VHH binders against Bifunctional adenosine 5'-phosphosulfate phosphorylase/adenylylsulfatase HINT4 (HINT4). Designs and how they scored, part 11

Target 1, 146 residues: Bifunctional adenosine 5'-phosphosulfate phosphorylase/adenylylsulfatase HINT4 (HINT4), of Arabidopsis thaliana (Mouse-ear cress) (q84vv6)
Amino acid sequence: MAGVNQACIFCEIVRNPTTTRLLHTDEKVIAFQDIKPAAQRHYLVIPKEHIPTVNDLQRRDEDYSLVRHMLSVGQQLLQKDAPQSIHRFGFHQPPFNSVDHLHLHCFALPYVPRWKAIKYKSLGPLGGFIEAETLLEKIRPLLSKV
Short names: E, the ipSAE of ESMFold2; O, the ipSAE of OpenDDE; V2, 0.75 times the mean of E and O plus 0.25 times the DockQ between their complexes.

## First folded at step 4 (VHH; framework vhh_sonelokimab_d1)

Design M1 (from K32 with S57T T106L T109S; at its last look DockQ between E and O 0.67; V2 from the best seeds 0.00; counts 0 for: pae E 2.03 > 2)
Fold by OpenDDE, look of step 4:
Structure M1 (fold): chain B 146 residues (1-146), chain A 124 residues (1-124)
Amino acid sequence: as target 1 above (146 residues)
Amino acid sequence: DVQLVESGGGLVQPGGSLRLSCAASGRTFSSYAVGWFRQAPGKEREFIGAISRSGGTTYYAVSEKGRFTISRDNSKNTLYLQMNSLRPEDTAVYYCAADYGYDYGLWESDYDYWGQGTLVTVSS
C-alpha cells in the first residue's frame, strides 16, 4: 500500500486488521470504533494510504473522491447502527491531532458525556473541527472531468 | 499500561533554561499521545502542551507558546520539555502524562497515566 508509515498507529491497524474490530474495509478505507467513544456511536473512517492531516489534501479528483468515499462509508455505518440519532461527520484540523493520519469522525449524537462536545467545536476561519461537507467544498476540484 | 518518570527539575534563575525528561516504561510508548502539565503551589494543575504519537504535531497552551518546546524520541521512550526564558511564575511541579485515546487532550481527564512529577523552582 502506498504511503504506509511504520511509526503510525493507524497504519499499523491497516497492516494488522485483526488487532482491531473493523466495521468496514475496502480498497481505500477502513472503519472502526473510536477507542474512547465520545458519543452514542463514535466511529472513525481512515484511508489505507497515510495522509497526515486535512491540510495535506489538495483540490484534485483523487482527494475529493477519497473524502467523499470516507463520508459515504461513515453515513452508511451510522444509518445502519443508529438510524434514529442525529449524525455528525467531521475532521480535526491541526494542530489538534494526536494521530497524524487523516480520520473522519462519525458521531451518532448525543455526546457522552455531553461536555465532550467542546472537543469538536468548529471555530470557523480559526480552525477547530471542520464538517465533512465543508471540507469537501474546500477541496472540490476547480474543473470537473468530463 | 505505562509508567512515567519525570526528571530534570531543579533550581534555576529567572531568564534561565531547563530541559525536563519523561521516561516511559515498556515498549508501547509510541502508542500514546503524551503531554506536560504543571501545578504551582495553591493552584490547579494546568495544561502546558502535548505531542502526537509520531511527534509530527504539537500544541501548546497560549501562555506557553514560544517559550516551551515539547519533543519526543520514541526510540528512547522519552518525552522532553524544553523551557526557556523561565520566570518565577513558572515555579511548579511538572508532570508528564500519556493518553491512549485518538483525540487530542487538553484536560487532565483526557490522560490515563501520570508521572510522579518533578519540581522546578525559578528564583533569583
Scores: ipSAE 0.810, ipTM 0.896, lowest interface PAE 0.6, mean pLDDT 94
Fold by ESMFold2, look of step 4:
Structure M1 (fold): chain B 146 residues (1-146), chain A 124 residues (1-124)
Amino acid sequence: as target 1 above (146 residues)
Amino acid sequence: DVQLVESGGGLVQPGGSLRLSCAASGRTFSSYAVGWFRQAPGKEREFIGAISRSGGTTYYAVSEKGRFTISRDNSKNTLYLQMNSLRPEDTAVYYCAADYGYDYGLWESDYDYWGQGTLVTVSS
């Protein structure tokens, strides 16, 4: 019978971080350096739970708090490691999320080389890169806005 | 650590279809995002499109949207490019490429491993 070999590389890092130096680990998330950094600093924060993309997040307290926690971790890491740089946080949206496991990009700018900025441009209704604060507003539970 | 070999090129008439294959050995495609490029005579190598590690997402250069479909079969360690509605301007050497990074690739420099190419000629 045909087999499928679609194992998630980020789930593998969560289970067994062999060559990946972890910058942070807690009950809900881990953080590590991107293996091909696009900026002065380029960290990824990922949930331990496999969540494929931003499109799988709902207006639920659990999802909102998870993304908020991911952002907080990224902010703390970059504030410690690159306090003099401008920081940027966001997510690729399908189809530009090459790994189907939710991951927050945490940048200490500038991009290196600078034209890599095009990969992280927000395209508005056409998609593209979505800033973390914009995503948080999209998934904020409705009961919090009465 | 991966070797890539393209096949399926040849002569095709305008309006026709052609399916290219890219076989990988040494390492599995599931370890890479993979894409297709082409190079027409006298031109720079041009990005066509790519598919994620899992095969769950694809994206294409704007100029090729709607005519080309990229897919992968990780059990056969093979990447495919289905080309429809071919035009003489599609005549080129077609390359597959693999990217070990976690991000998506747009440029030749984003890709780490390359095949030797397969020639596609679209002519009457």
Scores: ipSAE 0.478, ipTM 0.740, lowest interface PAE 2.0, mean pLDDT 85
ESMFold2 (binder alone), look of step 4: mean pLDDT 79; pTM 0.820

Design M2 (from K32 with Y59W T109S; at its last look DockQ between E and O 0.86; V2 from the best seeds 0.00; counts 0 for: pae E 2.8 > 2)
Fold by ESMFold2, look of step 4:
Formats: sequence, C-alpha cells, structure tokens
Structure M2 (fold): chain B 146 residues (1-146), chain A 124 residues (1-124)
Amino acid sequence: as target 1 above (146 residues)
Amino acid sequence: DVQLVESGGGLVQPGGSLRLSCAASGRTFSSYAVGWFRQAPGKEREFIGAISRSGGSTWYAVSEKGRFTISRDNSKNTLYLQMNSLRPEDTAVYYCAADYGYDYGTWESDYDYWGQGTLVTVSS
C-alpha cells in the first residue's frame, strides 16, 4: 500500500501540535507565531482542514464563517498581546503563498524591518495581499437566508 | 540544516535549452520554499524565481517570464530549473536556495541555505 505523503508543513503542525507552541486551538482553527516574524508581532491563524489558497473559498456559509472565525481569533490574540499597536489582518493570494495551506496573517505593526511592508501590499484587482475584511466581502453568500 | 548541490550547468548554444537540478541532503525540500538565483560576472546576485513547499505556486522575476520554468519533486528532494531560448546574457553562475519561513521571498536575505552554484555559459 502506498505510503502517506506529509507534504504540508501546516497540516503537520495541526497533527502534531506538541512541537509548536500554539497560541490558540479549537475545533476549526489553530494559531501560532510565524517562524520568521515580519512585524512586532506576527501570528498565523490556520484552519485544521487543508484548504490550499483563498481561491479555493466560495460564496458559501461554511467558508464565510470559517474566515470570520479566523479573523475573530486573530483579533482577540492581538488585542490581548499588543493592544497599543495598529493591527492588520490578511492573506497572500497566489502566487505569493509559499505555504499552500490557507493562513491568515495577523500583524501588530510596524513591520520589522519596515521595507517588509511591500510583501503585504494590496495590488487591488491585480491581486497581492488581500485584507481579511475584503476577502469576507468577496465570499459573502448571496441570498443565503432571505 | 540542509545542504544544496546544483548540477546540469555547462556550455550551450544560443537559442538552446538546459535543465538545472538542485539536490538536497540533510532535511528534505518539503520543509522549504525553494528558488533560483544567478550571478553574472561582475554583477549582483539576482532572483530568478521560486516555488512553494508543495509546488502549487511559483513566482518569477519579470525579466524571466516565459523562458524559465521552476518545478520540484519532493519525493526525490530535487528542485529543477528548465531554461529555454537561452541567450548570451543568461551566462552566469546559477544558485539554488532554500527558505524555511512561511512567507514568500524574492531577496537574497529571504533565503537561509545556498548551494555552491553551477556555471551556465551560453556561447557559440
């Protein structure tokens, strides 16, 4: 029988949380510190389910509620840990997601060093980094409960 | 730590093609985003492109659009650079590099481990 291929580092963290200090865990998501922080604080919130990118999210209640929950978790963590900082939340869009497992970047600004801000620049219609609230509007279900 | 070894360099005619390989030892490529850089004589090392840990996403310097393709085979711990339509200005030492971070990289400082390079010469 073919062996299991453990290609996704974030799925590995979900399966073996004792090797990574988790800031949060629940039935749907986990959160932890980015291994190479780009800001004063830089947390990642990821679903336990393997979802490759934001492009795999649809206008469905389950996808919308998942992203909303991820954002809520990130907001609570930064409000606790860095209440005096400006906070920013968003996702890389393909091709700029070097880990192919959906993850919300949660920043307590400023970026360190400050030029790292360019990695998280929104390109508008051309893509780039997308703020979490903008993604939520793009995937908000249409007439799901009228 | 990971050790990286490039191979496949050599002399190629203008207009030709060449496939470079980068083999990993120590830790597997699946633990890294990996990419290619090059350094022409007397110039700074420049980014060519990179590929995500799973191979699902690639990103390239604009100047290399359409001629170069990056791929990886995690089961063989190998990164590839397919180079087509080669020109004399592509003559350089080509390096593979690995980034253990969770974010994409386009600068030398984003990459933590480097091979020693393989020379590509495009000339008649």
Scores: ipSAE 0.370, ipTM 0.688, lowest interface PAE 2.8, mean pLDDT 86
Fold by OpenDDE, look of step 4:
Structure M2 (fold): chain B 146 residues (1-146), chain A 124 residues (1-124)
Amino acid sequence: as target 1 above (146 residues)
Amino acid sequence: DVQLVESGGGLVQPGGSLRLSCAASGRTFSSYAVGWFRQAPGKEREFIGAISRSGGSTWYAVSEKGRFTISRDNSKNTLYLQMNSLRPEDTAVYYCAADYGYDYGTWESDYDYWGQGTLVTVSS
């Protein structure tokens, strides 16, 4: 797999998928439960390729498609597991990454405990947590391929 | 499971610098995000800053940004805290802590393992 980092804990999960219960796996992404869930459901969707942060994404078809796929997988999982809950999808923006491997947070709300919501506040232009759809708009290619 | 041991504390004059170290046991140091806290006499323990597993990201309390620098050497299982321009109000016991969670931690409850602490006294 391209972009594997031996020092990355998430790359390790990708390399050794039996060590973590995977909720989803395909050619591009895997999904698993957060090890310290902050909500009724708290899943992470990560690319198999090592991409450190959202800041490493570019306005190109490949990155846009990847993030869109990540979001789609997260939506499908939460729709299946928690269809009656409010769902939220987003990314931490640097420097608030304890794992430097791109990961989509997928929440079935409410947060548990409720104060955990503080960790996922969007700070607008100041950064913080960015909604997945907002990120997609940010990295949308300028020209669409025909 | 990881054990943490701080060192490097001592007496320093105002304006001075000090570098603290935190040695981790075992071979799983890189599996943890790690950070620094401190507790002054009669005060609550407060977050200083933390560093991601790979060291690519660091986040600090607003009050300490620019004056304190956190780094890590995973090959040595060691976390560092470089403190510059020290002030009397920096006098405290300094703790290193480890977080096995995948999210960033800024609260005490985020961290799972703690060192015994090392005393830093800033006084003329």
Scores: ipSAE 0.864, ipTM 0.924, lowest interface PAE 0.5, mean pLDDT 94
ESMFold2 (binder alone), look of step 4: mean pLDDT 80; pTM 0.824

Design M3 (from K06 with T33A T109S; at its last look DockQ between E and O 0.74; V2 from the best seeds 0.00; counts 0 for: pae E 2.1 > 2)
Fold by ESMFold2, look of step 4:
Structure M3 (fold): chain B 146 residues (1-146), chain A 124 residues (1-124)
Amino acid sequence: as target 1 above (146 residues)
Amino acid sequence: DVQLVESGGGLVQPGGSLRLSCAASGLTFSSYAVGWFRQAPGKEREFIGAISRSGGRTYYAVSEKGRFTISRDNSKNTLYLQMNSLRPEDTAVYYCAADEGYDWGTWESDYDYWGQGTLVTVSS
C-alpha cells in the first residue's frame, strides 16, 4: 500500500492537513508546530510515508536522502523564524518516542521551561535523543563495491 | 465533555493483586497517550507510568520496579493498571490521565485530563 498507517496520529495529519496548521509541505515531508512546545520554537518535520522510528532506517540512498531533506526543511524554517537562536535538531530513539512515526524535533533554544532539556538528552551509544547529524552519519550509504 | 473514570479500587491483602480500569469518554481516546499516577496520604502525586497512543510502547517510573503493567484497549476506550505483589506502601488514590502531547508526559503538568481517582488500600 502507500506506507500509511491509518491508526497513526501523524499519518492522520498527513492525510487531512486541514486539521493542523502546516509550516511546510512537499512531496516527501510536512512540518508543523509541536502541540506542546518545549522551546522558544519547537517544530516537527515528518515524512509523509509511515516510518515508525529511527531504527527502521537503513544505509540506503532513499533513507539518507529523506533524513537529509527533513533536516534541511527544519533548518530553513528555523533560520527564517528564529535566526538569532541556537538551533538543535534530533530524534527520540525507542523507547523514548511516544509516537511511532518518525519525526525530527527542531528547536530554537532555549528550552521553555529550561528543565525540559531533560527530555531531549543524548545518552550517546546508550540511546536517548539522537542528533540529526549523528543519525545521518549512522545511516550514510557505504561506497558501492563490485 | 471529557471524562475519565477510574474503577477497581478497594481493600486488598499484602501480596495480592488488583486491576484498575479507567473508562474514557468525550474524547478520541486513541489520540492520547495515557498514564497512571498515585497519591499516598500526605505525599505528592507521583507518576507510575504511561502507554503510547497505539499501546505499542509503555514507560514506567523506576519506583514501581516491575510489579505494575499498563495496557489499553482502544476499542473500549479503556486504560488498565495491573498491580501485583501489593504492599502497604502502595496504599494511595490512583488516577488516570490523558496527554495530547507528542512526547512522554512524566509530570502532572504534562497531562490535560484527569480522573477523580480510585482508592486502593493494602492492609492485613
Scores: ipSAE 0.506, ipTM 0.745, lowest interface PAE 1.8, mean pLDDT 88
Fold by OpenDDE, look of step 5:
Structure M3 (fold): chain B 146 residues (1-146), chain A 124 residues (1-124)
Amino acid sequence: as target 1 above (146 residues)
Amino acid sequence: DVQLVESGGGLVQPGGSLRLSCAASGLTFSSYAVGWFRQAPGKEREFIGAISRSGGRTYYAVSEKGRFTISRDNSKNTLYLQMNSLRPEDTAVYYCAADEGYDWGTWESDYDYWGQGTLVTVSS
């Protein structure tokens, strides 16, 4: 595994997948239920590679493809488990991430309890919670001349 | 058993500085986000700030930003609170707390373990 941090709790889950019930695993990502679910369904999708935050992503094909794949996995899981719910996908932006390993929040709403919605408030250009589609637009690769 | 033990509290003059420590045991310290709260007499406990598991991220209550600094040493299982430019209104019992959750937490209910608290008195 490339980019492993020995001190990272999410890297630990990647290294020892039997310690956590995984909802999904492939070459690039794993998915599992949040330890303190904030909604009817609350899943996390993380890359196996240690990427600290959304700010460490670049406008390149690799990062764009990774985030797109993360989103796809989350969408598939929630479509399977909670198809009648409203789905929300996004990331915490620093400093409001307590785990320094990139993780996509996948919500089947409503929030439970309702007040937890405050934790995932988007603040636009001021930061806060960023929608996955907004992040994808931000890191969309620039066209380069070959 | 999980224990969080605060120390470093005491009497300090206005404008002074104080550094609090919180020693953790009975848990894998680096697996928890940790933070500081305080409670003044007759008032509700209020959030001061918190720090991520690795120590790379900190966030503070607006009222305390700039004067207080939170840090941690995972090799020592210790959380710190550096308080500068102390004021009489900072007089309170200060608590450290640990959150096993993966989200940031500013509410008391976010935290799973608490210390007994240490008293800080700011008075001339």
Scores: ipSAE 0.802, ipTM 0.889, lowest interface PAE 0.6, mean pLDDT 94
ESMFold2 (binder alone), look of step 4: mean pLDDT 81; pTM 0.828
OpenDDE, look of step 4: ipSAE 0.787; ipTM 0.881
ESMFold2, look of step 5: ipSAE 0.456; ipTM 0.715
ESMFold2 (binder alone), look of step 5: mean pLDDT 81; pTM 0.831

Design M4 (from T07 with T33A S57T E100Y; at its last look DockQ between E and O 0.80; V2 from the best seeds 0.00; counts 0 for: pae E 4.8 > 2)
Fold by ESMFold2, look of step 4:
Structure M4 (fold): chain B 146 residues (1-146), chain A 124 residues (1-124)
Amino acid sequence: as target 1 above (146 residues)
Amino acid sequence: DVQLVESGGGLVQPGGSLRLSCAASGLTFSSYAVGWFRQAPGKEREFIGAISRSGGTTYYAVSEKGRFTISRDNSKNTLYLQMNSLRPEDTAVYYCAADYGYDYDWEPSDYDYWGQGTLVTVSS
């Protein structure tokens, strides 16, 4: 019997990190430069575990902790590499994610060229790009009972 | 050596259907997001839609009104565009394109490889 029989380019980077220069690696995530940067600095932080999109995240402690950790890593990298720039962190929501492996976009602004800002526009209730802090609020675990 | 070759264009009557194919060679097809554009006479290339590397998500320009369906078969290195309920304003040269980047891109300048185009003419 078979399950899902698909290859994932980001899972391959996780399995074979020597093919991509990593900016960060730990037990849960890796970070690297986007292959087509849209800003002076444009990093991706991805979980080692294959999670397809933000829509697969639930109000669970492990999902919340993972996204918080991804954001912390992105913040640390940009604070080190571009402390004087305005930073922005977020995720594409379906259908705008062309790779089905969760990845946090980390920008040191401005966008280059500046029209690229349109690709990362939040559309509010219509979807689009979601800020990392907004996603964290959406998946915050339910309050525990006494 | 990278080639994208569209086929399936031709003449159709209004209300008809047409299926375009784009055969890819000289690249690892499954490593690219791929999409369709069209260019009517005297106009700029217009984004139609794109499909993720795995085929799991598709994105369409809002102007298509649900008439077009994009699919891909990575085992055949082929991208498809199914067009239904065709109208005279759909007359254009249709191009497939491949994007190495990790984002969808509706701007032609960000696509890495292009086909030669196939003409679709919708007439009475």
Scores: ipSAE 0.157, ipTM 0.534, lowest interface PAE 4.8, mean pLDDT 84
Fold by OpenDDE, look of step 4:
Structure M4 (fold): chain B 146 residues (1-146), chain A 124 residues (1-124)
Amino acid sequence: as target 1 above (146 residues)
Amino acid sequence: DVQLVESGGGLVQPGGSLRLSCAASGLTFSSYAVGWFRQAPGKEREFIGAISRSGGTTYYAVSEKGRFTISRDNSKNTLYLQMNSLRPEDTAVYYCAADYGYDYDWEPSDYDYWGQGTLVTVSS
């Protein structure tokens, strides 16, 4: 796989999927439960390719499609597992990440404990947690392919 | 048998610098985010900063950003804290901690392993 980093714990999960219970796997992404869930449901969707952060994404079809796919997978999982909950999807923006591999947070609310919500606050132009749809708008290609 | 052992503490004058080390054993060091805390006499333990597993990302308490630098060497299972422009109010026991979680954390309760601490005294 392109972009594998031997020092990355998420790349390790991709390489050795039996070490983690996967909720989803396809050609581009895998999904699993966060090891310390912060909500009723807390899933992570990650690309199999090593992309360090949201700042490494570009306004190109490949990146837009990848993030859109990540979001779709997260939505499907939470719709299946927690259809009656409020769902939230987003990314940490640097420096607020302990794993340097792009990962979509998928939450079925409420947060548990409730104070965990502080970790996922958007700080507007100052950064913080960015909603998945907001990120998609940021990286939307300028021109559409015909 | 996980151990985190801090070293490098001591007496230093105001304005001085000090570099702390934390040697880890009994765990796969690169699988943990690690960070530094400190506790002054009569005060609560406070977060200084942490570093991602690969070392590619660091985050600090607002009060310490600029003076303190955290780094790690996974080949040596060691975490570092470079402290510059030290002040008397920096006097405390400094602790290293490890977190196996995937999210960034600043609360002590979120960290899984702790060192015994090393004393740093800043005094003229």
Scores: ipSAE 0.743, ipTM 0.866, lowest interface PAE 0.6, mean pLDDT 94
ESMFold2 (binder alone), look of step 4: mean pLDDT 82; pTM 0.837

## First folded at step 5 (VHH; framework vhh_sonelokimab_d1)

Design N1 (from M3 with E100Y; at its last look DockQ between E and O 0.84; V2 from the best seeds 0.00; counts 0 for: pae E 2.3 > 2)
Fold by ESMFold2, look of step 5:
Structure N1 (fold): chain B 146 residues (1-146), chain A 124 residues (1-124)
Amino acid sequence: as target 1 above (146 residues)
Amino acid sequence: DVQLVESGGGLVQPGGSLRLSCAASGLTFSSYAVGWFRQAPGKEREFIGAISRSGGRTYYAVSEKGRFTISRDNSKNTLYLQMNSLRPEDTAVYYCAADYGYDWGTWESDYDYWGQGTLVTVSS
């Protein structure tokens, strides 16, 4: 009811995972394989709570800790499942996300087929796909100086 | 079974407007991103744009010049394409398509279900 979006496909996976095999679950996040993988391994890590996009994240301890945790989960999963591959972690920024539920893309490269890379291209200051470490820098809580 | 049925095509003068509809049945429409393609005579199908499951996000092909607007109404299982400032080169068969993947589909091979197409002719 409160905070639940019944139209959101990822919220449905959180509520009813009987048809989606979870790779990880804890109090804050779940992880599962992308339904149309773009790389040797392509996992998604999502918060259980509905957070629409990276634009809904602020310089708050809670948000920073959440994204850090999502990244840690993705890193652990790929280190276990594809330790010999180069890994990449990031988020689509609006309007390039097609699902309005924050999700970390976790890739074991290369992309398959390799042209899939274009869907996850970072456009730098123009936006596009944002690396998880770059997002963490942008939402890091600020400290005042005297 | 899944059906996607386009309608609203026809003959229109250059500079005119036309609104296409795509009625969906046999699927949970709100669980799919949906998009529009077109195929002019002698050309391959080209991507026009797509809209997210909720309707909150749209993605348009680079070739689109801001003349087309995609929308959807999940309560009516219907996808729309509003086309303005039409030109003779917009003459094509227009197709709607549905994609169950979690990323934008921009190629024919990304889409799982297709409509039969509706012809749009822009000519005086």
Scores: ipSAE 0.433, ipTM 0.720, lowest interface PAE 2.3, mean pLDDT 88
Fold by OpenDDE, look of step 5:
Structure N1 (fold): chain B 146 residues (1-146), chain A 124 residues (1-124)
Amino acid sequence: as target 1 above (146 residues)
Amino acid sequence: DVQLVESGGGLVQPGGSLRLSCAASGLTFSSYAVGWFRQAPGKEREFIGAISRSGGRTYYAVSEKGRFTISRDNSKNTLYLQMNSLRPEDTAVYYCAADYGYDWGTWESDYDYWGQGTLVTVSS
């Protein structure tokens, strides 16, 4: 697998998938339940490739497609497992990511307990939690290659 | 059994420096994010800062940023807190804590294991 970091706990999950109950796996991503769920459903979708943060993503087709795929997987999982709940999808922005491996948070709301919502608050231009759709707009490829 | 043992506390003059250590045992240290808290007499315990599992990411309370530096040595199962330019108001019991969660944590409830604490007294 390209971009593996031996010191990364999420890379470890990718390398040893039997150690974690996977909700989804394909060529590019895996999904699993957060180890400390903050909502009635709290899943993480991560790329198999080690990408440290959202800031390492570029405005190119590969990165855009990857994040879109991550979101699609998360949406499908929550639609299956919690179709009647409100869904939220997003990423932590540095420095508020304790794991330096890109991971999409997938929430079936409400937060449990309620105060957990503070951990996923968007801080606008100051950073914080960024919605998946907002990130996709941010990294949308530029049409200048033609 | 999981143990976190703080050391390095003591009496220091204002403007001085001190380095605290936290030795971990009974757990896979590198699988935990770890951080520092402190509690002054009659006050609530407050977050100082934390460091990611690999040590590549740190975040601090705004009030302590610049004076305190957190680091870790996973080969030694040890967490460090370098404190510079110490002030009397820094007098407190300092605690190390471990969090097996994947999210950043600034709240006490985020952390699963705690040390017994080490006293730091800043006084002339």
Scores: ipSAE 0.793, ipTM 0.885, lowest interface PAE 0.6, mean pLDDT 94
ESMFold2 (binder alone), look of step 5: mean pLDDT 83; pTM 0.847

Design N2 (from M3 with R57S Y59W; at its last look DockQ between E and O 0.73; V2 from the best seeds 0.00; counts 0 for: pae E 3.2 > 2)
Fold by ESMFold2, look of step 5:
Structure N2 (fold): chain B 146 residues (1-146), chain A 124 residues (1-124)
Amino acid sequence: as target 1 above (146 residues)
Amino acid sequence: DVQLVESGGGLVQPGGSLRLSCAASGLTFSSYAVGWFRQAPGKEREFIGAISRSGGSTWYAVSEKGRFTISRDNSKNTLYLQMNSLRPEDTAVYYCAADEGYDWGTWESDYDYWGQGTLVTVSS
């Protein structure tokens, strides 16, 4: 191994879907269960494209549309699988993202065990977990083309 | 089999610095978040900090007060802990650990593989 190569376990899941049971796949995203769920249902929705963190998203139509689509997929999956639970959708912000490949957390609450909630608290201006709708407001393009 | 081996422990004077290494084998190292814990005599094992798979993000226990730095070199399958301004209260066995999960973890139960530990003694 003469050179340094980046390896991303989510990119590997995208390239070889037989290694993980997918809950959803389309041309832009895939969804699957977290391997260490923190709630009764804990799904991840990820873009096929490698985007490291929420900080790499810009106020542009492509990024906004991608996050909207990720959220829609998560909502559809939880509505089907856990319609009677309270749902929560969001992203870890650096430094709290363990995998440097953008991933939407989709929870059917409550957390299991309940103290896991601390991991997904929003810290406001100090960062932490950001709700998907809040992120969408943050990256919405400033000018509309009509 | 997965193996994590800490090294670099020893006796150091208060105010000194020490650099610990953790060599990993039997796993695809870049596929794991990795971190450091320590256990002082008679105390629970406590989290120090961890680093993401790519090395792009780190998270630390608040008790570290910025004296410790975690880094990794995926080409060498090695995790590092740089400890500065050491105090007698830092005397402990230091462990490295690897987490298969996709979420960040600060609890002992979040980590799946463990080293055997290396002793750091801070005294005159």
Scores: ipSAE 0.316, ipTM 0.651, lowest interface PAE 3.2, mean pLDDT 86
Fold by OpenDDE, look of step 5:
Structure N2 (fold): chain B 146 residues (1-146), chain A 124 residues (1-124)
Amino acid sequence: as target 1 above (146 residues)
Amino acid sequence: DVQLVESGGGLVQPGGSLRLSCAASGLTFSSYAVGWFRQAPGKEREFIGAISRSGGSTWYAVSEKGRFTISRDNSKNTLYLQMNSLRPEDTAVYYCAADEGYDWGTWESDYDYWGQGTLVTVSS
């Protein structure tokens, strides 16, 4: 597969989907439960293509569409599994990522335990956790293809 | 069985440098985020820093940033801690740890495996 890193644990999940319970799979993304959930529901949505971090995304239609699709998948999953919960969607920004493969965190709150919230604080222009909608605005293409 | 074995500790003068190593076995090293902690006598164990699976990202405790550098060599299943400008207050047992989780971790509870530790003594 194009855009695969053999040393990446998330790429491995993509290559060997039977080893992980997938909540969703399509041509572009897969979704699965976080191995150490930090909330009532904690899902990850990742692209099948290896993209290391949010900083590797560009203001182009392809990247914008990908992130938008990731968010849509996360929203659908949480709406199905935890419709009465508050939902939060976002990404870790470097250097606060232990897996160097782009992954959307999908939370059905509250955090469990509550102190886990510290890991997902947004620090504004200083970085930290970036909300998915904020990232989409950041990578919105400057010009639309006609 | 999973093993993390620290080495490189010893006696060093203030202002000196030391490089610690952590050799991992019994696990797929590249599948874990790994980091360093230390514990001084009579004090709680404290986080130093950690490194992502591929080594592309490193995060440090504020107090240690700039003096300490963490790196890893996945081909050698080894984690490193380069310590510069050492001070007497850096005297402690230094531990390496591995985190199988997908989130960055700074707390002891984030990490699943631990080494036995190596003693670093900074003294004139």
Scores: ipSAE 0.879, ipTM 0.929, lowest interface PAE 0.5, mean pLDDT 95
ESMFold2 (binder alone), look of step 5: mean pLDDT 82; pTM 0.837

